# Ledger of designs, part 3: VH-VL binders against Small ribosomal subunit protein uS7c (rps7)

Target 1, 178 residues: Small ribosomal subunit protein uS7c (rps7), of Euglena longa (Euglenophycean alga) (Astasia longa) (p14760)
Amino acid sequence: MSTRKLQKRKILPNDSIYNSLLVSQTINKILSKGKKNIARYIFYKSMQNIEKIKNENPLDIFKKAVDNATPSIELRTQKRKKGQISKISIKTKLERRNKIALKFIINSAKKRSEKNIIQKLQGEILDAYNNTGAAVQKKEEIEKSKSPVNNNKKFISKNKKSKNKKQKKRLKRKKNIY

## First folded at step 1 (VH-VL)

Design c1 (framework fv_ciduvectamig_arm2)
Fold by ESMFold2-Fast, scan of step 1:
Structure c1 (fold): chain C 178 residues (1-178), chain A 125 residues (1-125), chain B 110 residues (1-110)
Amino acid sequence: as target 1 above (178 residues)
Amino acid sequence: QVQLQQSGPRLVRPSQTLSLTCAISGDSVSSNSAAWSWIRQSPSRGLEWLGRTYYRSKWYNDYAVSVKSRITVNPDTSRNQFTLQLNSVTPEDTALYYCARDLEYYDSSGYFDYWGQGTLVTVSS
Amino acid sequence: QSALTQPASVSGSPGQSITISCTGTSSDVGGYNYVSWYQQHPDKAPKVLLYEVSNRPSGVSSRFSGSKSGNTASLTISGLQAEDQADYHCSSYTSSSTLVFGGGTKLTVL
């Protein structure tokens, strides 16, 4: 680790309520949308509401939501021959990819239709926890663009192959009848 | 059906602690659907929210920045009430004090739907 | 000093519409949709009329409506009635994670 980077980068403390670095990072990401005091309030209120709804540790729910929204790679724009540009898949540190997931959750929450920011954030966190919602969809789009070859290689079970044959026969019979 | 009844001393000397109680009927102070707030009103400053207490899985408190260093809002589940303690009072703390139910939770962004009758507290020597 | 600016008074005749403004900054009214409006009759506690700028609790007349533009929220009372004579207070959430109120507006029904 470079001493110069350590001097420029302040160590972010864990938050005072959950004693979690992830929570502190999340509040900092919300801060980009507003002031620090209200960002802290929005986040903690969302967590308290989640605790009420699920009757579970809200930090565990939030960690799972972040995991579900975390892409396995980052896409980077790279200049190629004769000035053409392409998207390159890069494997980066988990911490960096978690921060991308936080941006997905926060930006997706902002675009939700709920009445207030707290309900928008808790809704997006709960959707991501259930592996659904706009934040998870953004992650899935990155996963799909990772390898076109992998997207085309799908193992088809014998059961599905049998269904396809039966479906084709049924369709032909229907056309003959009608 | 929900009713808030206030009690406490109406005269407090400067530097002492202002203490008020709000008794709740028709709801529980530990209701997961409510928070319990103190608000004051004076001619010079109008309405001011001071702080609140509420129960979800544990007790939480939120306090206004202007009073945070000297305020405590405490629930009492056995008597179904909550209290305000405001330390080191000055004549500027002279006001009509209200307790109120705050609906800020999952299904509502919050507003004060039931209020106590109000208690005029005078801070003078 | 009240954090939000309201006119000290407003007046109207029965059947008319009146509007009360509530002006803050980008750190309260302009930054968030957490504006509430309260009606207060003499010697009584305030009663909620609107929350989140324009939402009415059950039992509040549709004559009361709310809107917001930039740093200013507005309460409009249509079909003005004698019982509307009261003080009206706005409130908003702030960037400091607190709630603030306006100075109040006295509505006189002529």
Scores: ipSAE 0.006, ipTM 0.469, lowest interface PAE 14.1, mean pLDDT 79

Design c10 (framework fv_ciduvectamig_arm2)
Fold by ESMFold2-Fast, scan of step 1:
Structure c10 (fold): chain C 178 residues (1-178), chain A 126 residues (1-126), chain B 110 residues (1-110)
Amino acid sequence: as target 1 above (178 residues)
Amino acid sequence: QVQLQQSGPRLVRPSQTLSLTCAISGDSVSSNSAAWSWIRQSPSRGLEWLGRTYYRSEWYNDYAVSVKSRITVNPDTSRNQFTLQLNSVTPEDTALYYCARDQYEVVTAEDYFDYWGQGTLVTVSS
Amino acid sequence: QSALTQPASVSGSPGQSITISCTGTSSDVGDYNYVSWYQQHPDKAPKVLLYEVSNRPSGVSSRFSGSKSGNTASLTISGLQAEDQADYHCSSYTSSSTLVFGGGTKLTVL
């Protein structure tokens, strides 16, 4: 591995347009083996389109989409038994869960039926923002699969709303550092 | 490419400690997207997962109930390797031991082995 | 005895399709979609064929497919070839956040 590769991995900067670490992480994930210029174009163009459609800050829409696609199963802790004596910090758990949500959104977008990747990504983000779509469905499947006891749908919905509120408050305090 | 290279004694006496090392190249033992497991194979028990170590802001381990009281899986970031220590061995611990990279996510519970070491046959006898 | 039940052996002729079952309980295969399948040739480490019941890693032939019904996961090999002669192992995540294996199935290509 080169020195530049190690620096890039350790000190990923916020993106230049939204000043957001989440955006920077997302761009890197869109084309993991492709050209970064194309990844940036795809992401920013999808954000511009979302802004036009919703007439709302596209970063806020994207953050809510990520929140809605973020699994909450690990935090429920009941049924975690022998062999898993893990105390993962809430911040580490959230960061890892957000990366999982990004994976779900991007992979689900690539499998959509729209003509180009910009429209695919735009559509998946908007679906996730509305708490629907393939990325959110994948999250729900993970929540059900992790817990052997039949899940209470109302409880899951309440947990999602509570976490979204808490996460948004945290993100606002960080002034889009997230 | 990821490669795992095993080393350690192949003959251990009953009641002693079995110790093996797995050296990693092409990935970091502290990678936050992987865990590092030990698995053994014997004619009587087939494949048996023993335990794993993984880094998520701090180090964690998970162990199979059958060996939990006598096993330690320990990472070494300076040498980019991890070890198996199995105490108080008996002839029933005779097996082919593998280290493996575990695609393990705590939240999603993905749990499969995409790279394996070459294997080490350990015989427990006097 | 292994935690997951597989037939000890299965056989087929070239070009045929065969299926290997892997039966657990609700605490592993039944309630989770985290079943993996491994192929092992003599004197070699196992190689992953499928994960999450039906997903194929890059480089694995589409002849290998997976499914699950209740507490039983199944590996199907279509268009059987001589090089498919090997041992096949299933594994599953458990409600205890551990991993268990089946007893293994020896596939003979006639």
Scores: ipSAE 0.000, ipTM 0.460, lowest interface PAE 16.6, mean pLDDT 78

Design c2 (from c1 with heavy chain K58E D102E L103G E104Y Y105S Y106S D107G S108W S109D G110D Y111A Y114I; framework fv_ciduvectamig_arm2)
Fold by ESMFold2-Fast, scan of step 1:
Structure c2 (fold): chain C 178 residues (1-178), chain A 125 residues (1-125), chain B 110 residues (1-110)
Amino acid sequence: as target 1 above (178 residues)
Amino acid sequence: QVQLQQSGPRLVRPSQTLSLTCAISGDSVSSNSAAWSWIRQSPSRGLEWLGRTYYRSEWYNDYAVSVKSRITVNPDTSRNQFTLQLNSVTPEDTALYYCAREGYSSGWDDAFDIWGQGTLVTVSS
Amino acid sequence: QSALTQPASVSGSPGQSITISCTGTSSDVGGYNYVSWYQQHPDKAPKVLLYEVSNRPSGVSSRFSGSKSGNTASLTISGLQAEDQADYHCSSYTSSSTLVFGGGTKLTVL
């Protein structure tokens, strides 16, 4: 097909070692300031370490880690009125949700206590592979938001009651008697 | 065939800077498949890795904690070499100094496969 | 940075097998499969014998083998020969992207 004028989007090629689009997306997600060789080194070194620790195909481990961190829905933030925010749940394509999982894994890795980024990344991937860790916890939070337990709640929380009382006191000057 | 050739002063006075050069042939100092290290050997401490420099889109270095405040390992792409600069030397820095290539082009080899000839540096007045 | 623990010396007769240990911590030997072994003859630079625990470079005799259990890596030399008389050094990558060496082991072939 002809696409000579549609060049705003870029097609990301599969990576050179695993021939995987997921790997290329991950390396691109690690990138900052155009440091592709550094991102490739970090990722491939993490994969090499995982292979040596587990004695299994590291691509299979990584794919399972991503699957475990992939939410069934996407949450989007919308602003209501001045400064008020809310989140809504939307069902999106798997490809988009996988990118969310990659963000969870990479961002969670950066917050880990290990000394260097390679160890942080390998640790988070292995935790996600075992269905644990911060990335999987972020996915679980989204899943809980999707299907909260229906408890037939008749009463509001103590905190909300307190806030409602304060709000009513603020309206003392404007009380309607009708 | 990759070769490393060392040069530099063999006698340094205490408080001065120890400076050694390692000239590379058969490989590039900016090769993204290698790292370039300095290692020293003394009877009291055995082998000690001091630091490395390596190119991965940008230049990086890693240094041993014991020397980190005094050491610089610098590449020179125009001369295809790298240098060791160790400041504020003491007699404890007396050692046989080696440069070496740390090979990990595919991520598979993390070992010193090529070594320079060694330079005995004595720190004394 | 802490050095790895090796025995100061070991000895054997031609044809025997000897083993040299290299003990570290979970932040070096125990945490990674990046242990290397080097042979050093008098007045020579070290020569790599093994890398990544058990891999041999091209040209290194199959008499040299390596293993690791927990925080201890081991070099085994089988069919000991006179030319094996040398110093043997282990090294390991660390969790901080630095590298540490063992104290070295002098092998005497009786």
Scores: ipSAE 0.000, ipTM 0.470, lowest interface PAE 16.1, mean pLDDT 79

Design c3 (framework fv_ciduvectamig_arm2)
Fold by ESMFold2-Fast, scan of step 1:
Structure c3 (fold): chain C 178 residues (1-178), chain A 127 residues (1-127), chain B 110 residues (1-110)
Amino acid sequence: as target 1 above (178 residues)
Amino acid sequence: QVQLQQSGPRLVRPSQTLSLTCAISGDSVSSNSAAWSWIRQSPSRGLEWLGRTYYRSEWYNDYAVSVKSRITVNPDTSRNQFTLQLNSVTPEDTALYYCARDEDYDFWSGYYYFDYWGQGTLVTVSS
Amino acid sequence: QSALTQPASVSGSPGQSITISCTGTSSDVGGYNYVSWYQQHPDKAPKVLLYEVSNRPSGVSSRFSGSKSGNTASLTISGLQAEDQADYHCSSYTSSSTLVFGGGTKLTVL
């Protein structure tokens, strides 16, 4: 019954070039088992190409692309009365929703018509940066399917305590990590 | 059109190094869309992939576990070729050796297949 | 032995269909759709027939088709012809980022 066991988990470190957890997560999602060096090459080369095209910091472009592809809620399926299935809108943590955006960008890039994977990935990132493209369309489909958030079991009433104010201050100090 | 031409000694003594060269025409050894492999074939083991080299901003190698301690696959961009070096050979290394190109080496499509092959070199390990 | 299991031999008559199996584990054939098939005539290098389980390169006859179920991939040759007499080899990507081959299958056209 160790609470320490329940709290212990592996966390992904920030990448070595941009010092970004988002970048590290993206490389991990591109990664086929055991091919981390190629995943890093694909991602970083896409970033270099974007920098040449836009003459801007490619990390800022990538962050904006992820933001544009990030849905405001998740849709989850729940079994209701008499075996009926209903979709319910749930507001989850931003980190989890960012991972959904990464999946949209990567899966949409795979389906592009460009000649190679680097060009496919850079194209999808630039489209998402401009608030267009297949990844953003997947996000918009979720937004259109949005229903009232009403799951009392998953959300406990917040106390009017100071509990979250110090946490918000710490997050604000470190917000450039993403 | 891509062509692979093999050269190297056909007889090697036990404990010595087996060394073969594969010369490439119609493509670059540093092509970002290709990887360059060595494969051997024997009656007892069938086809056996040994290792590859490929260029993606820097050079990478992958090697089969069975030979990893003895094998080196090296590119030579100036001569547009790559080589196999297999150290400390035994009679069990007697085989027909092929070089081959891996097509579309990426994570997305899974095109880990060999589209062009060299002519093959029979190497006998015997004293 | 070879990492992937194939029958040592198979035979058929002209016009018939034959199937060659290639069995691995969840760490190769079962875990990835990266199975390829090669045809090898005597004294020749292998030639790719199928990649990514079922895709044919340009110039490969539609008589060759591929499928996969669980840990087993299959090559089917329909309308068997005399020139199909050859050795057939399967290959798969692995969870260790390596490539493995089957033991090969000798096809005899009777």
Scores: ipSAE 0.006, ipTM 0.479, lowest interface PAE 11.2, mean pLDDT 80

Design c4 (from c2 with heavy chain E102G G103D S105G S106D G107Y W108E D109E D110Y A111Y I114Y; framework fv_ciduvectamig_arm2)
Fold by ESMFold2-Fast, scan of step 1:
Structure c4 (fold): chain C 178 residues (1-178), chain A 125 residues (1-125), chain B 110 residues (1-110)
Amino acid sequence: as target 1 above (178 residues)
Amino acid sequence: QVQLQQSGPRLVRPSQTLSLTCAISGDSVSSNSAAWSWIRQSPSRGLEWLGRTYYRSEWYNDYAVSVKSRITVNPDTSRNQFTLQLNSVTPEDTALYYCARGDYGDYEEYYFDYWGQGTLVTVSS
Amino acid sequence: QSALTQPASVSGSPGQSITISCTGTSSDVGGYNYVSWYQQHPDKAPKVLLYEVSNRPSGVSSRFSGSKSGNTASLTISGLQAEDQADYHCSSYTSSSTLVFGGGTKLTVL
């Protein structure tokens, strides 16, 4: 093979303040239009405010918030017979799932009732850090889709076993008549 | 070029309010790429950051813990200046007071690219 | 006293290199890359030399460089010149969203 022009790839560097790739990815998702300075300001100010409130390293708080909002699987639509669709669960790379968590946090923050975007973002991050809030709820909905029986296995299996026993007894009586 | 020009009383009595003004030229106090700080210097404490004000979508203030209960940093857009008000002063507040601009940039302003000339304020008698 | 620890004085001869340390905690110098260095000549306001640990503003000589390891930031001045004789101050962002300074270091160029 001859040497060809390589397709350009963009590598995102760690942010300059926390030296974190996760932070750089978050800033990029806050505002994708050419208002990068405003996106940086919003994120860093929300982190400062979290630090004031919790008196802890805000990067550690943010990492835990992201972890709490990160689903263990990704849901994808699959085409069924006659054009119908179904959803299947796929285990994807952690990096991809972390990006999903970032979208959950940012989009949930935007829908909050606080007055400004900084307060909305800090509120959603703190809620996720405490394993609550809209971002975490979106993650939990995906988790339920993965294994409904396993998520509540003990309770669900008891109920199903009870029904099965009753149905088998009824069926046995009907067959003996015929 | 940005210039910061300080004015205000050089002598304040204990228990009174210390008030200084920093007039800005070459930039706007409401610039969304700057922050405006007060910093003091004394032989016993060295340099000490006191607080700042800055405009993004709305006005924000941050204050040092040591002065938080008695300090206010206020912008004045009509005169393109900002002020320091420090209440209930004691002789320990005697210092050289500077106003300073945080730089144009992507981040919260944590360094100062332009400084005023300094005002020596003595708290005595 | 000052929140960040600097040596009170350092000295060197023209052409030599010197290093000034600035030691804090994990809640300031160790926690963030928001360390700045300022040069102050007698009866003058401080002038920024470095920001965000190692960045130089335009017009600042490449003889000034910065680094950080753990809770300690360092300013290195190479090729010492007589005009470098001044006070040097470090500052850092803190976990309280405030700024703190070191005690200052007097550099004497012998």
Scores: ipSAE 0.006, ipTM 0.497, lowest interface PAE 13.8, mean pLDDT 80

Design c5 (framework fv_ciduvectamig_arm2)
Fold by ESMFold2-Fast, scan of step 1:
Structure c5 (fold): chain C 178 residues (1-178), chain A 128 residues (1-128), chain B 110 residues (1-110)
Amino acid sequence: as target 1 above (178 residues)
Amino acid sequence: QVQLQQSGPRLVRPSQTLSLTCAISGDSVSSNSAAWSWIRQSPSRGLEWLGRTYYRSEWYNDYAVSVKSRITVNPDTSRNQFTLQLNSVTPEDTALYYCARDSEWELLGYYYYGMDVWGQGTLVTVSS
Amino acid sequence: QSALTQPASVSGSPGQSITISCTGTSSDVGGYNYVSWYQQHPDKAPKVLLYEVSNRPSGVSSRFSGSKSGNTASLTISGLQAEDQADYHCSSYTSSSTLVFGGGTKLTVL
């Protein structure tokens, strides 16, 4: 038998080519119905293509793409009184937010118009690297949801809060005269 | 089954251009799953990778530093082949020249940097 | 000189095991797990034995195995047979998107 104590859960190992945990996590997100070799092929081929196109380290390009698609918050659904459903913003760990970015990149890639999945994935990664594309758009939608301009949340107001709201509208009107 | 068939002159004079052709059957030169390489072998240098051409939304090439100023690897989609052009040859370019496919593993879609299909080889002698 | 360092020769007797090393730098063997091994019999083109350090193509005997530690990759041949007598070459991807080969190792089965 093993001389090492068995841990409750094993951590995901780094991938075998780039020695990167992020790459290993990405391959797992691509994985469909247990076809790990196909998922590895798709990812590594996309990375090789990116290296040829940009003549830069593809891992650095991929890390930047993930960073650009990573939201600063996570949105969670909360049931309010009288059956209303609202979303609240929660600051979660970076690792969790990176996994959200990976889902955005992979799901957005699948919806692209290129002829094959490898070209779709490389295209989405390069767009995200340049801070554009559908994955980054999904991230920006989350970012905008925490802005007062885009939030459709209502608060129960007391007499004092109602006065402040009216006063804020008057101040905003004065500002807009210019 | 993929096969590579080489053709071209076996004797080249110093200062001339060495030109070889590699004809592909069973795969497309524009396959997104392959790159098409030239490798040479000599007693003094062993195996030496020279360069490759490959299609990834557009055509690309990579060349070894030692030959970069003299080499062109060019695809021909209409004839399903690729060529090696090596300019200003010297006796040191005398070698056995191979073309090869850098391929994925067909049964599993597994990608790797390996040369799984080779041409028969062409011995090119550079002499006057 | 070849970019990757291999011993010029190794030898063994039938049934024994031998190991061939392939040493590079952090920009090739040490930087990526894209190491391939090739077997070459006289007057024949090389044949791929291993790719990505340790993976075998269809039809390659399980007697051939590969490993890597730092900047050095190794090919091990167990249960040596007469037909294993050949030249063995390693290759690696580089950070410059090129490929480099080792100097080759001649295996003699005594």
Scores: ipSAE 0.000, ipTM 0.480, lowest interface PAE 14.0, mean pLDDT 79

Design c6 (framework fv_ciduvectamig_arm2)
Fold by ESMFold2-Fast, scan of step 1:
Structure c6 (fold): chain C 178 residues (1-178), chain A 126 residues (1-126), chain B 110 residues (1-110)
Amino acid sequence: as target 1 above (178 residues)
Amino acid sequence: QVQLQQSGPRLVRPSQTLSLTCAISGDSVSSNSAAWSWIRQSPSRGLEWLGRTYYRSEWYNDYAVSVKSRITVNPDTSRNQFTLQLNSVTPEDTALYYCARESYDILTGYDAFDIWGQGTLVTVSS
Amino acid sequence: QSALTQPASVSGSPGQSITISCTGTSSDVGGYNYVSWYQQHPDKAPKVLLYEVSNRPSGVSSRFSGSKSGNTASLTISGLQAEDQADYHCSSYTSSSTLVFGGGTKLTVL
């Protein structure tokens, strides 16, 4: 048995250009086994192209694209009696839902018809920014599956709330998180 | 094309505040592809990174743990410069102080201190 | 007192190859591919030689190469020339978004 219950965690650093945790998380999701330079090149080149097209801060465009692809709830599978499977809606933290949006954007980009991954990614980001495209469609499907019955108003114990507050205070120090 | 020019007092007494300025030409202190750092060099410690300031939709600072309680790195957009303030100096703070640009060029994959000032020798003595 | 460990000195003859190591921990060199190398001649500011472990800026000789294994990054200089005589410094980003340097290595070309 462990004498210390706190697990060692890996902290993802903010990216070097935008100092954005969101950007760093996106690059990490593009990454395949140690090819971080390639993932960074793909993402940053997509951002540079977006800046040229829109003549606006590409980080702001990207943040809006993620917002537009972020579902308000998360769907979970629940087993019922007699082996039935149903999906229930739960309200999770924004950070967790943003990670879902990133998966939608990246996976949708890979399925696009453009000639290379950079053009695919920039196209999907711009579509999401305009509240269109496959990533936003996936988010809308989740929204349509939302139940009107609110069973999500539950409180955790004081000890868990205290720990969550300390963790949230640490996260709040990361100014570029969205 | 980018140049960094350092200025500030070269002699400070123990317990005083060390204050240096780095003037930027050929780039903007608010460039979102750059960060602006202070690095010092002494025979006993070698190169030592002190802190950076940078603009990414808003201003951010990072500081080395060893100086975090005494250091401030501030940008000045109107003068296109950034400053170092190091409080409560001791003779141990005697060093050659550099300002430097940390830059990432998306086309070449560059991510390092690519432009350095010429250095300012600061002596802390009574 | 330096965060990254480098040998204090290294020497070689013209035409030989030498390697300089830079050892850190899993929270810096081992955790990230953000290792840079700098060359410094007397009374000059450091000049970037390698970045992101092994990338060379334009104008840097192909005689300079970099690698990393675990917590140790290495700079290799092949075909040593007299002008390579200088101090060499490694640096790495850390998990706390700070940057640390090695103690520096003085290269003497005999």
Scores: ipSAE 0.005, ipTM 0.488, lowest interface PAE 13.2, mean pLDDT 80

Design c7 (framework fv_ciduvectamig_arm2)
Fold by ESMFold2-Fast, scan of step 1:
Structure c7 (fold): chain C 178 residues (1-178), chain A 126 residues (1-126), chain B 110 residues (1-110)
Amino acid sequence: as target 1 above (178 residues)
Amino acid sequence: QVQLQQSGPRLVRPSQTLSLTCAISGDSVSSNSAAWSWIRQSPSRGLEWLGRTYYRSEWYNDYAVSVKSRITVNPDTSRNQFTLQLNSVTPEDTALYYCAREYYYGSGSYDWFDPWGQGTLVTVSS
Amino acid sequence: QSALTQPASVSGSPGQSITISCTGTSSDVGGYNYVSWYQQHPDKAPKVLLYEVSNRPSGVSSRFSGSKSGNTASLTISGLQAEDQADYHCSSYTSSSTLVFGGGTKLTVL
């Protein structure tokens, strides 16, 4: 029977070796034609190689690589009057932006010149960890393309005392917009 | 290892500006692998995240809706620190204030905190 | 009132298991796998216990585990020890790129 299992939405579990949701998401992104075991092998072998090279926790290295490749915004296309097209910066869910970083890392790895996919992936992860490489470059291109319309950059208020401000306050308050 | 050290006045009068500083060791305030947050804790409201500042080609801030009109979180790259300024304080702003780093060893998560500063109890009263 | 709902208190005896729930909406807990749990002992800053729903930082006991179903995340502590007596706080990322906390749960080990 197990009807309760059939009613549940599938949720991605943490991986069995690093106990990390990020790792599970990454393995899923490596997948081609549903070959999960091959994707898992590629990822874990890359991580083992990174551990031997750096003599550090490979999960921490991978997390930093993902962080370095994660853009602070997403760019969306907005159509304006007269057929003009502009890009606008929007602040989206961090989960969504992390998935973009994973896509950058994996797609950039596949385009590398190393002889096998394991070496390509470890190379791209290490480059991103060092804040360099094609994945980080793609992220920086997004950062450079930010629209000022929706940026979260701090706004400087004018430090100018208005004449008659107290007079306006003592008189009838009509402007009640906050 | 990253460490955070807080400083600032512990007593603020109503209607004045509350100002706290968080000094960073072991990382740069302009590190693109971190965000720098202020969180407060009171018996009535529990833990409440106030805002963050972070550098990604340029400086950005995110603020909680409840304080957005009164709050500024500012980085200082020359002193490697960041500050909280909260305007027009009321007794309801009395709380233990923490600064925190919003990453753990460069994790891709912007939503968890390690380390935290030591905390500063701020009392708003005359 | 806090944005995420936690029970105010929970209690158990040494060796038992206890579960603390954290309930939000589809715009926070239900929408993301970015739920964190913090342990806070008296007069101390909170310390991260779990992040990304179920991941443990180095040095955190395997007795602590996390899960999420729909809009509710859960922290389970197995083999309760006296040192587990503390306040436990959940947090979640939101659709507006902000962060919210639960009201906190006081765990008493009897």
Scores: ipSAE 0.000, ipTM 0.459, lowest interface PAE 15.9, mean pLDDT 79

